VHH binders against N-glycosylase/DNA lyase OGG1 (OGG1). Designs and how they scored, part 2

Target 1, 365 residues: N-glycosylase/DNA lyase OGG1 (OGG1), of Arabidopsis thaliana (Mouse-ear cress) (q9fny7)
Amino acid sequence: MKRPRPTSQPSISSTVKPPLSPPVTPILKQKLHRTGTPKWFPLKLTHTELTLPLTFPTGQTFRWKKTGAIQYSGTIGPHLVSLRQRPGDDAVSYCVHCSTSPKSAELALLDFLNAEISLAELWSDFSKKDPRFGELARHLRGARVLRQDPLECLIQFLCSSNNNIARITKMVDFVSSLGLHLGDIDGFEFHQFPSLDRLSRVSEEEFRKAGFGYRAKYITGTVNALQAKPGGGNEWLLSLRKVELQEAVAALCTLPGVGPKVAACIALFSLDQHSAIPVDTHVWQIATNYLLPDLAGAKLTPKLHGRVAEAFVSKYGEYAGWAQTLLFIAELPAQKTLLQSFSQPINKLDESAEVNETSCDTLKP

## First folded at step 3 (VHH)

Design s18 (from a10 with E107Y; framework vhh_7ubx_2)
Fold by ESMFold2-Fast, scan of step 3:
Structure s18 (fold): chain B 365 residues (1-365), chain A 122 residues (1-122)
Amino acid sequence: as target 1 above (365 residues)
Amino acid sequence: QVQLVESGGGLVQPGGSLRLSCAASGFTFSSYDMTWVRQAPGKGPEWIATIGTAGDTMRDDSTKGRFTISRDNAKNTLYLQMTSLKPEDTALYYCAKEGYYDSSDYYPFDYRGPGTQVTVSS
C-alpha cells in the first residue's frame, strides 16, 4: 500500500545552461484571504498516523509553534494553518487562518505531512525487521517525518549547527520575519518564508547585527551559491529529491556551513531521502545501544558517522530515517517513563556529560 | 587549558541590579561567540543571550528588556548586566564558549564554567 517516491536521475552533475532567452512570467500578486474565526475540518489522519506532540516539537522544524494544549500552527508557503488533536478525537483537525485558497491550503498541508506515506505500514515493516522496534511501536505511534520546502529547511538547519534550541528559534524567527506577514496566533507572529531573492538582499552585516555570529557568513554564502545555480537555486535543491542519497549529501556539503550531519537533516526533512540518518550524540547512543553494541562507550568520531548510517539502513531499509525518528523519541524523558511502565523496558547505556557529549544540530527534544 | 570563571552573583532584592562577569582563558576569546545560560531550581538550562565576535547579540525575549550582554576582548571578559530583577530570575548563571562550525558539530558547547548563583528575594 505504501508508494515509495520514484527516483528519476536528473543530471545535476552536468551544468544546466541558462535559456538563451528566459521565459517572461507575468507578475501576479497573491490574493490572500484572512479568516477571523476559521472553521475546523478533519484531516483523516488518526493518532497512529499523526500525533502532534511526537511530530512538531521534535527538532525537525523551528517554524511551527505550540498555540494551544495539543495545537500547533505554522506556515506552508502562503498558507497559515493550525492543527489540533483534542482529547476524544479519532483524527487530527486543521483550520486555515490565511491562504490563497482553502483547497490549495489542504493540498499543501497533506504534502507537508507526507500524507501519502502510511506510517502504520512502515511501523509494521520495521517491526518485522526488528522485533524490539515492534514493542516500541505498540506504545509510541504517530511520529511522522515532514516534507518541508528545501530552501526553508536548509536555512533552518544552517542556524542549528553548534547551537541551542532557544537561539536557533530566535534566528529562524528573524529569517521568517523577512517574508510576508500572514497573521498572529496565541502571541506568535507568522510569516511566509522569504524567497531566495529576498534573502539575497540581506547582508552578512545585517545577520551579524541580528546575532547570527559565524553563521551569518554561511547563510549569505549559501544564498549566493544558490543564486549562482543554473536554472535557479530552489530548482537545484528540488532536483536533489530525484538523486541517490550519497549524491544529495555530497551536493549539499558543497554549500557553505553544511557538514554531513546538517546535510542529513536537510535530506531527511525536505528531499525525500528517507534513509538519511543525522548523527549526533543522541543518535550515537541509540546506535551503540541498538545496532552497534561493540562500540558502546566509545567516542563518536567523524569517521564513524557513515558506519552509524550504514547500520540503520542495513537494519531498516530505505525508510531507515523514519525508524531512527521513533527510536530518538523513545529516548525522551516523558516517553522513557511511559515505556518503563511496561514489561519490556528499553536498555540504556548513556552516561554522557551534558556539556561534553550533547549536540544541538539535530535538535530533537 | 580552557577556563571560564563566573562572578558577580549574590542576594538581591526584587527590582535590583547585578553585573555578572566571566573571565576567560586558554583560548582566543575574540574568535568565539560567548553565551550566558541559567538553570533555576528544579528546571533545565535556559539560554539567556549570545554575543558574536563582532559584538552582535541575540537575546531571549523574556529577558531582553532587562538584561544586556557585552564583551571586552582586551580583558577576555564577558558581562551580563541585569536590571529590574524578579524572583523568577533566581538561578545559577553559567558562561559558555560556543564551538566553531568548522571544528566540531557534535557538541553545542566546547566548555562551560562552574556558574555563579543569583538569588532574588526580599
Scores: ipSAE 0.005, ipTM 0.510, lowest interface PAE 9.6, mean pLDDT 80

Design s19 (from a10 with E107L; framework vhh_7ubx_2)
Fold by ESMFold2-Fast, scan of step 3:
Structure s19 (fold): chain B 365 residues (1-365), chain A 122 residues (1-122)
Amino acid sequence: as target 1 above (365 residues)
Amino acid sequence: QVQLVESGGGLVQPGGSLRLSCAASGFTFSSYDMTWVRQAPGKGPEWIATIGTAGDTMRDDSTKGRFTISRDNAKNTLYLQMTSLKPEDTALYYCAKEGYYDSSDYLPFDYRGPGTQVTVSS
């Protein structure tokens, strides 16, 4: 989603300066209000528009934590929020633990959830284009692509390269801890994601001591490259929301440690590039099973990466990345475990709560 | 040719200790991060610990109090010291060489060894 600049009349002020603005370099102090016992409010998203277990523990973000039964908590800028789904509720509920204002938190949350994009309409369109998708979508409604901050997304996916979920989560938690502490929920510490300036003050050696390995060099190199961008690194990243996918991916691949898969993840999850297809071995298996059966058993090569992306876009259109995300979720061991446990004792469903730690691990030969 | 060979596994009683070794060859061992991973019967691979080139470590919270990763660059050998072993530690343990790879490989590591079996039983 590329938003045009708003138009204003000549006699009306075209410039709005809020009393509090996003942090700039040097970082400005924000006024935060913490709520000891937050009140829950309905968010206008039904289970077909958002299902929390199909959205948050699926590898598109590592900064949101399961803090209760069908309850997830995380930070969006200066806002610490929780989302929950209760049986019998028509809509997802949210609460605000820490924020600059409750209204700002609500607006930030709706933006983060891509709430203006109708998931029901997308699933209907995909099902018309592919009947097999319709069968899978019947059980996996509410799997939603998030609209993350691009810097936050970029650093998370730099941590993801050649790595497992447990280690990625530890690395992302370390980076998160460099930012402003907003609160604790159910034993988890939550922080506003650090600014480019804050990140630039962390040495490669500090990242290496924190267990980042070769990724330490790439994170510090990327932070330096972003700081060198005319107009600022955050603004440069945000500008990629307004260009074509090919240009956005090419721009991202200039950053240290960003290859095609990582670039596609950043583009899909933070840059409104809804046709971006992150191709790994799982997506390759999906593609050869569903779209390119003649290539079944062949090894994925860089040349074939483009063919996979083209096949998904040809089948599903401008939101092909959302369709690919659902197909990926359907192939995770977590979903197969849930389906197998449907006719078995409830205790086996509890085992699926840990599926995010193992279900995305690609260590198998 | 890159080669990793694990050893030191075996049968041990609950509460016991084992020291696993991984002998590396075919690459400049001191220049790479090294990792221990395990795979229990019927489960996917589970990361245990990684040690960097400077000896810095990152460990899984569930095992960090009982398991210690270390390296000897002069011997091109990676170690995992395991104490207070539990039946749930029963798994195939393997070492892995980490390298940059962000597209299309099925392995999250550049190379891994064949593994050494650890069985914790009375």
Scores: ipSAE 0.000, ipTM 0.423, lowest interface PAE 12.2, mean pLDDT 80

Design s20 (from a10 with E107G; framework vhh_7ubx_2)
Fold by ESMFold2-Fast, scan of step 3:
Structure s20 (fold): chain B 365 residues (1-365), chain A 122 residues (1-122)
Amino acid sequence: as target 1 above (365 residues)
Amino acid sequence: QVQLVESGGGLVQPGGSLRLSCAASGFTFSSYDMTWVRQAPGKGPEWIATIGTAGDTMRDDSTKGRFTISRDNAKNTLYLQMTSLKPEDTALYYCAKEGYYDSSDYGPFDYRGPGTQVTVSS
């Protein structure tokens, strides 16, 4: 792991002194450049560090699309990129379709992938603590936690409350379409995620007409709350990367529509809070099967959310959220089918496995 | 006491049409989003469509050209009009009440009925 661990423990105001006497310069605007036939470059992440089907279609993000048999595409700020992973290749490859600069796109992509965190080292440590985890990790290597923009992550997970993945994806696609169009790949349209200012100009009625239901008022309410933050909403969200998990979650829960599970998703996927445990019906089933079997068959309550999170942290430590993410992925229909193929000599899959099936369980009380 | 009762399913030939109904009681029907979901034997549940309180709809792209969701608030009834039915549409169809977001964010508050069976065979 090359990335410093979160050390935010608020007790006193400590600030890094700003640079002295910065040069006075006019605002330099970077131009957006589109590439007609982009060249592929190695990313130097092996399949043990990143496996695309175990990272992108797993409910961490809804803005990345499968644009080929071995290819996923999405946007990171102004950068439209594709990743591909060929069987037998040593490393993942990427290309840049649209960007302010190729170097900025590469750095943004590595940051987005949490590339400085060694997945192999984390999996080794978890496997030593839990041999059952080790068996799953052998077949599900490269299931990486992403480092998303906090505003983008927040809006996506506000769409996720009591919802299925297919509907969440449709809602997220609507929000994405409000931003700058960067390009089209394999029939999908790709947009830079809209700014807080752009989002503030969309009415609750427009979101309701787009099928957001009760989530429309939470999105508009959260956008308004963020705009009211002293120093700016984006800066307020980014500041939560520097505080302890409990403080970050408490801060997020002040936003309309953000409960503990949604807050934990935002914390884990965008705020460097690696011990955050999003507890929903699926994670509750995993926890009662895996860590808390005495609670099997019981209903998840607010009082039990903390107990589940504590159980994961006690077992896996500071990166418990990463361990939880692998266990969650193992329960998705696509991965269950794959795991069954490893336990059976012959397995025939007649249809493509759908991650969306897992989200439909929210419709069942 | 929330209750949802589906009806209108049955055996139909490929290319045929069916209209499913869901009778709702025990809540203010006009105040909630309503959803149709289907589940074929051996498969997980598949979301079909949701209709909001103002009649706005969101539909799965694979079926939206053939299936239409609608509601009648005066009769507390949800409908699914299905056309150009295919053998792949064979499933148990059920309606679900979308829950309000709970600030506790725990458990599903959606309720679904027992479902109505649709069988498409030649």
Scores: ipSAE 0.021, ipTM 0.480, lowest interface PAE 8.0, mean pLDDT 81

Design s21 (from a10 with P108A; framework vhh_7ubx_2)
Fold by ESMFold2-Fast, scan of step 3:
Structure s21 (fold): chain B 365 residues (1-365), chain A 122 residues (1-122)
Amino acid sequence: as target 1 above (365 residues)
Amino acid sequence: QVQLVESGGGLVQPGGSLRLSCAASGFTFSSYDMTWVRQAPGKGPEWIATIGTAGDTMRDDSTKGRFTISRDNAKNTLYLQMTSLKPEDTALYYCAKEGYYDSSDYEAFDYRGPGTQVTVSS
């Protein structure tokens, strides 16, 4: 298991200082290499450490596409990669379609997948703390939290506020298209996520014409705020990986359009804040069914957001956000249908909650 | 305070057309994104289309060739023009007011109306 992070406040700024001398830059410019028929290589992550359908189509990213029956594709910086899990394979395989370097692509992919964190160890710990978690973990192996670029993650979750997955995906695809085109797979276009500088050249009106509605103001406002950060907006975001969760959330909430739920998503999915709990109405229902039954049927209020986060952390510890992620995935329609075929205890909890919520429907035949 | 009242639903044959209306009151209609959502019996809500304050639209790919969202700010009314209707379009259709939230759910909306029933049958 990973050691607990220090909670002490440094006397000196935790922001990474710019180097006194710049790193040596290569004389030749960085080159992008495209591969027409890429070779597949094994990734040392077994199905218990990574299961693609439990990781990618789960709402933690909107930039990865299902590009085959067993295949998902996406971009990590300048790298366009695919992952596949063949039936009967012990490990996930990957290939590189476009990259500056195959070795750089492999390292970026392992970093993106949080590959240094043992999912088996976390699930074992959570199962000891909660046997109900153990039953779900047995059927939902490989549900992994990703380690995304913070700018990319931030813009994606600004699109997510008061929105549905289909519309979020269209908005994120528009933003992605502003970056460098890396290739096409299975009818999907793939782009390197645009730089902060590139995003700053897109007007609010242009986002509005693309269907962003009121979110256009928040995206352009956030881009402007990041550009105003001393040392650079990307470096400011990355510095939040080195502070306590409370400080990271407070910092993110200064950005236009970032409330506590959006901040928690960014913190969990891109800032190494493993105890962050994104609390929306759905997570509130999970919490009241699973951890806080005394609050079942009550309305989620801002005052109760902290209580939900506290309950998860009290139950699961430093990696409570990972436990919350599996419980959330268990409630998604595709996984819920699968679990219903096995008559799992979670389905009975949902039925109990729904009876309380649908009293009006039962009054009339 | 906020009120949304849908109308225009009914029984229609496959291939037919319907125009749904949503009358809005209790808020500054022109300042908010407006959305159409449908819910078939035994299914969760499904997003159809959203129209922004400037008239910009986003539509679900499965229906965008057959359904058109529009608004009349002078009349505080939202519309959904439906053409080439199919049996699978049978559902309760809701209009919804969108606002900024940090707390959301699967199909989060600031407020939605009681809905209007659309039934597509032979």
Scores: ipSAE 0.006, ipTM 0.424, lowest interface PAE 9.4, mean pLDDT 80

Design s23 (from a10 with F109M; framework vhh_7ubx_2)
Fold by ESMFold2-Fast, scan of step 3:
Structure s23 (fold): chain B 365 residues (1-365), chain A 122 residues (1-122)
Amino acid sequence: as target 1 above (365 residues)
Amino acid sequence: QVQLVESGGGLVQPGGSLRLSCAASGFTFSSYDMTWVRQAPGKGPEWIATIGTAGDTMRDDSTKGRFTISRDNAKNTLYLQMTSLKPEDTALYYCAKEGYYDSSDYEPMDYRGPGTQVTVSS
């Protein structure tokens, strides 16, 4: 009846283990290997499971860059990777520019993409629960929720408060630059996200000089709060993957600069909390148009945030945050132009498949 | 009470320069981050630069080599020095006081001026 929780590899997922052993000097060190001309490999994710323009430039991450007409690049831990989706290709391909090992990079990428979750099954379920969603799903398949590192996600969304995407991206790039440089692609510099220890050595003054303004205090305050956690801050964040959504949100809201919307973003994008609904003015407009029409034109209040989340969960179930993500993408001005481009044949072999999968009626909100 | 009034726009040829000004009143100017935003015909608002209370700046990479944001707290005035202007710089330019921003609103600030038109044409 209920969708099962996603399964994660123990090597990728957090293991909660208080008390931790004291720090020991590493005996073995893995070396980074850089590839000058990387080879491309298939990921075994079809366009219905992952469509790059519907997943990466949608505000769930600011660390991935469009590095070509059909290419996105980013880092996952020590791995610098690119994804591409050629016109007419059903499957996504990837290459590895810098990594500790090719197999580790592949496993990290699949984990990052939530590849164990069948997007086709979720879209089928949502379409059965809401015919309006079914109309949109034909044109917006492949809009996937990512599974980010919680510290990385937390710092990114602390930068998002009272801010625009271009400035958020610049702030996130500054934080990223504090980590190990892994390579350059299409004029962009890529870094492994800095450790909690590395972040703790950056002063509020340094962040302020970089243009963070009042967010400098929130970042340094949150880093300090995480370092004070028994068992370690990373382990504390990862433990929130194993609790109920309300408990995870309450825990996150104890951190400086984390309000309910920011907490919901972190929960949905990094803590396996698939029913989390980040409520902003845009999501409020979506909710009043589709789920709560009696509230259309009313002012969003803190009390109504809970009602929006409840409406999405009541309609779409355990993966309501994924359904909300699709509806959000459908309403973005940039995605309206992208949806129009999807209605035009790109590949002769896919013309009949495209006609069978899409309809002009499913493009309307 | 809060008022922001932009000036300095006009018609300029490619490669030219303009200096935009924003006169602020109704609040303690020195206590707030100030921002320049532009909106080109048929496009949404585009952030250009923000200047903090200590004079620290953050700038969009596409314009940072050509545009410089500055402030004069004694005059309650924000400036944008624009050089090497291109046809794609044609837009309504407005200043904004810091405030709540949500990416879904596409508004970087809680207050903005009426704007000053910059047209770059041969």
Scores: ipSAE 0.013, ipTM 0.480, lowest interface PAE 7.6, mean pLDDT 80

Design s24 (from a10 with F109L; framework vhh_7ubx_2)
Fold by ESMFold2-Fast, scan of step 3:
Structure s24 (fold): chain B 365 residues (1-365), chain A 122 residues (1-122)
Amino acid sequence: as target 1 above (365 residues)
Amino acid sequence: QVQLVESGGGLVQPGGSLRLSCAASGFTFSSYDMTWVRQAPGKGPEWIATIGTAGDTMRDDSTKGRFTISRDNAKNTLYLQMTSLKPEDTALYYCAKEGYYDSSDYEPLDYRGPGTQVTVSS
């Protein structure tokens, strides 16, 4: 259900305003401003630089919702924003529903989208290193890696361990609801992500009652560990943006519930660690088919996670995590269906043409 | 050896009911979260519900009013009670074991059974 427009000011019985002195009340904090009918502005990111269905419903964040046929909405700190992508528009458009200031919201959004990184330049580099990647990228433009807040990213991916997207989303929605309510769009409630202090006041039992299972202990343990950091947990997490990937991963793995895959997700999606490789079953299948065929049929272990990451970095370089993200997205059912529509017509029953376009040459053993 | 064996599927008319069972062996059933997942022809797997060790549940919004997950630790059995069945509920239904307690290492440890077929047709 969509939220109705704000109610008009109620009528009051006839009264005359008393004479007032000019207001001199000091402002202790900047307040949030809600916009009833937000204006849409171009974001200067073309469809080749950002494609919303290849960026938001792909498992790198669970706090953004599809709020229209061509629209996604979410929060970045105190800013509630929507993005839309019309067929035929030169650029992605955005609007601001709730914010401390419109300029702060725009800057936060561009930062969140890693807007300073040229996707076209990365795809060109990857295509030179792997022509099969080039063919895949032609059909899957705009698959962009986001730059999330590290605490927010960490808690989301603690929910992700051995879990499915629908359940992860419900868990993340519960955590989000602990923060300040910013607004409702298309029947979804949106909240500023809760502070570390707010999270510390939620018991393990409360998380268990909310359906977190064994992850309840990991979330409360991680919150406690972060609060124990001498410079503060948020500052400690942000400091990992300035160290090498190996150091960031080792530091993250000291937190309860953070193994190699979860650490790689946090590093790639929030810590500017562009060569981090989160290995799930799809990435493992890609790796064993094309980079490490000797490991085909073996069980994924934490040690083998490192070997897969090394193989991707060896092939794609400094931004290997961005290349891995596209290859992962190509394995999602929705994208495989689209890729098949660009190959030879199904009536031809050409297996090799279907394999080249649907599975991509880089994915076939 | 971890084993999960689903049963209770079959052909039902729209509006009908079925109760699925999953018999678990080879691990300490009471110590693990248990999940029901389904997969329709031509579609990816879809999560239905998870039940934790304390009896806490989390359910998919599209089915939560019609489906109830429960467990019997004495019998090492997981259940899914399905009511008001619709043609779109037609799928192979799987039981799955999820996660590790007190493990900091990430490893996808989902164990699935062979599934039980549910067909809703008039």
Scores: ipSAE 0.101, ipTM 0.558, lowest interface PAE 6.7, mean pLDDT 80

Design s25 (from a10 with Y111V; framework vhh_7ubx_2)
Fold by ESMFold2-Fast, scan of step 3:
Structure s25 (fold): chain B 365 residues (1-365), chain A 122 residues (1-122)
Amino acid sequence: as target 1 above (365 residues)
Amino acid sequence: QVQLVESGGGLVQPGGSLRLSCAASGFTFSSYDMTWVRQAPGKGPEWIATIGTAGDTMRDDSTKGRFTISRDNAKNTLYLQMTSLKPEDTALYYCAKEGYYDSSDYEPFDVRGPGTQVTVSS
């Protein structure tokens, strides 16, 4: 049932094809197999196509953990996997800790990584359209947009609004813990993301007791709204991969707690909507510095969200959300400190800078 | 008019204790989740703890054993009890009122106070 939309002629010169999801037709109850000493395999993605520190701790997901100096681990459906990136390797490596099958895990991982989209070709096209982008991209290659499960993505971004990384992580960990435990790595517990049915059995009061605040009402309301969808909530969310961005965003905004920014995050990170632009205060600063200098110093309004999105799409084309992602990452403390290191004494370099500490709005006066 | 005013900060020796207070006015205090956040010189904001309307709490693991968040709804006051203070706890501490869904992505979701300075040194 999954079918990519007909390929339009892109502004880019690449033959990039929208990713195809692996077959998902549960017939019988699957058996999980846990591996005590998993073997590592190469994943054919070079550093220009995937750089783990520029992809995972950047605020597009909160369910992947740094489980080693060069290692990130997380779950994709029933699959618990790790990725590592050694200096000098020509490919990222992965291993499978828990899965229904090794082949299913590999296919799910490639789908999750948007592996069929050439990041090098997109960066080349963006650099031709904007030389300033090219200057930033020299040190930020491999910042890839992920292709997450829409329910998982939706619930994560309902947790993210006006919140900090540490609290978002605890909230997302609580939700994750409602699902099947798949394994432990480096002191972190990993769970299959809970089903819509499992989530529907958790009350607003239970989420409030877990520290969710006003987000408890919106998570339970969204779960209830999805359960009421004819054909099922998961299928309704997946159907938004087949519609135009405007229709997908409008549909998402009918869900409790989903505003334009949250809808754009869900669309970009889980619904193949590559031109979606999540506009927060950081993206607004980027837009006014980069694309809309006449609006510098003005306050962001709902009306101006559309103008920012239009400016990015006009500049970068149908993959504007991927371009916005690099520009956003360049403003994160870790990357900004790195860029500044070329012009400052070593004793001003913040070697302990956290990449993801500003990816979400946490406190607004 | 919503107002949050923190107090209780100051100079304290390592190993000491402080109790911070946040006096709230202009809204129904008992209906909102309340949060403590700190910001050290040269660092970004760090979440400490949130307390819900039912008195339930969520705390950052790095401070959980030394810091306790509590509330007194009759006095419209939020507290942070800090024990075993370390030099790295030196920061501006502020409380924040959490918004609710009726607030848009472009409106303030929460209101924070001006903060109270905590300095831990001998």
Scores: ipSAE 0.044, ipTM 0.487, lowest interface PAE 7.9, mean pLDDT 80

Design s26 (from a10 with K97R; framework vhh_7ubx_2)
Fold by ESMFold2-Fast, scan of step 3:
Structure s26 (fold): chain B 365 residues (1-365), chain A 122 residues (1-122)
Amino acid sequence: as target 1 above (365 residues)
Amino acid sequence: QVQLVESGGGLVQPGGSLRLSCAASGFTFSSYDMTWVRQAPGKGPEWIATIGTAGDTMRDDSTKGRFTISRDNAKNTLYLQMTSLKPEDTALYYCAREGYYDSSDYEPFDYRGPGTQVTVSS
């Protein structure tokens, strides 16, 4: 049985309702508390529910940094947090560097990690539907789909169209730097993601000077379109969590620079649309290897995007986007990629591992 | 019809300099962002720098102190000035044209040249 919906969904006792109109202010000023030497606490997620190297450096977010050999750091709203997991540790540990409150940071982190969704139950269900998935899930555990803020997710994936990971990361770092500085870890600067209002004060020319190219127009156009939404742009984006996937994708595609792949990324990573399938050349290769062998060797076209999505949903059901994410991660070491963790082909990695093991044996007492 | 042809590679000593050129034809060069990428033996492609239509640049942090991207729209030519070259800079260097977004987000670049080999010998 599937677990209850994430904490950030409408409350358990609530029916699906239209978005509430914004309430008239009381304004609560953010009081940020910075911790010089934060304490580490266990997170109630075992390695089968969350494995950091299978979750963070996988292209679903560009705002989290590897800040140590076993450590990843990032921001969730006003909260600057680190996660660490040693090889062989059963559970992930976390610490809070900057926050409005420790309890708020913990709740925000669990929400961000989609912690209410049992990965073990999903992988069990997928393994029943596909024995090949069962073999991958046996060895690749804890690959988790994150639940990001929709504005933050939208701007990140507007940067991703026709782009490489290193440049996407630089663009996302620029946008992040427009927000409130929360702290520095391992030489990386961390910022609360800028508000829609803050983003609206940045000109297209400023983004162009920062190297965004044609994406500058799309970012400023999307910000303007969101500001024009009745009830506010953030409210409009959040309302897409309550509609069917097809409607959410159609709504997102009205925004400048949002095509089907970008829309599917936003839907899957921020809008609780668990059957969304972002299709790029890597996902196309996976689809033709696993689901559509008759199309192997053909070039991916826009027309075939829908066919790939249909194949994944037909095979894996409501959470097909999570199944696709694991299959994608499983193929990363075999691909030549700009991702630092997977920049070598698997055959070269096998040779490197043998050499490294020999070197380690030589150096060990 | 679109062609990108790199030149200027070769064998160079550590600490040396090279200037790579990319001659573009078959499209309105001034209307496109242009990129340099490299691929070392046995490794995947690594992004170096992109230059926009107005000459604004974005560069990889590991090389930006030593490598400078530039363009000459009158000559339809993209350049990469490389200084303080290291053995780890040994790679095939490609220029690439950034696509315009039109629902074809399957590849980061529309076109790539055949590359020019840079070998930094000890």
Scores: ipSAE 0.225, ipTM 0.632, lowest interface PAE 5.3, mean pLDDT 81

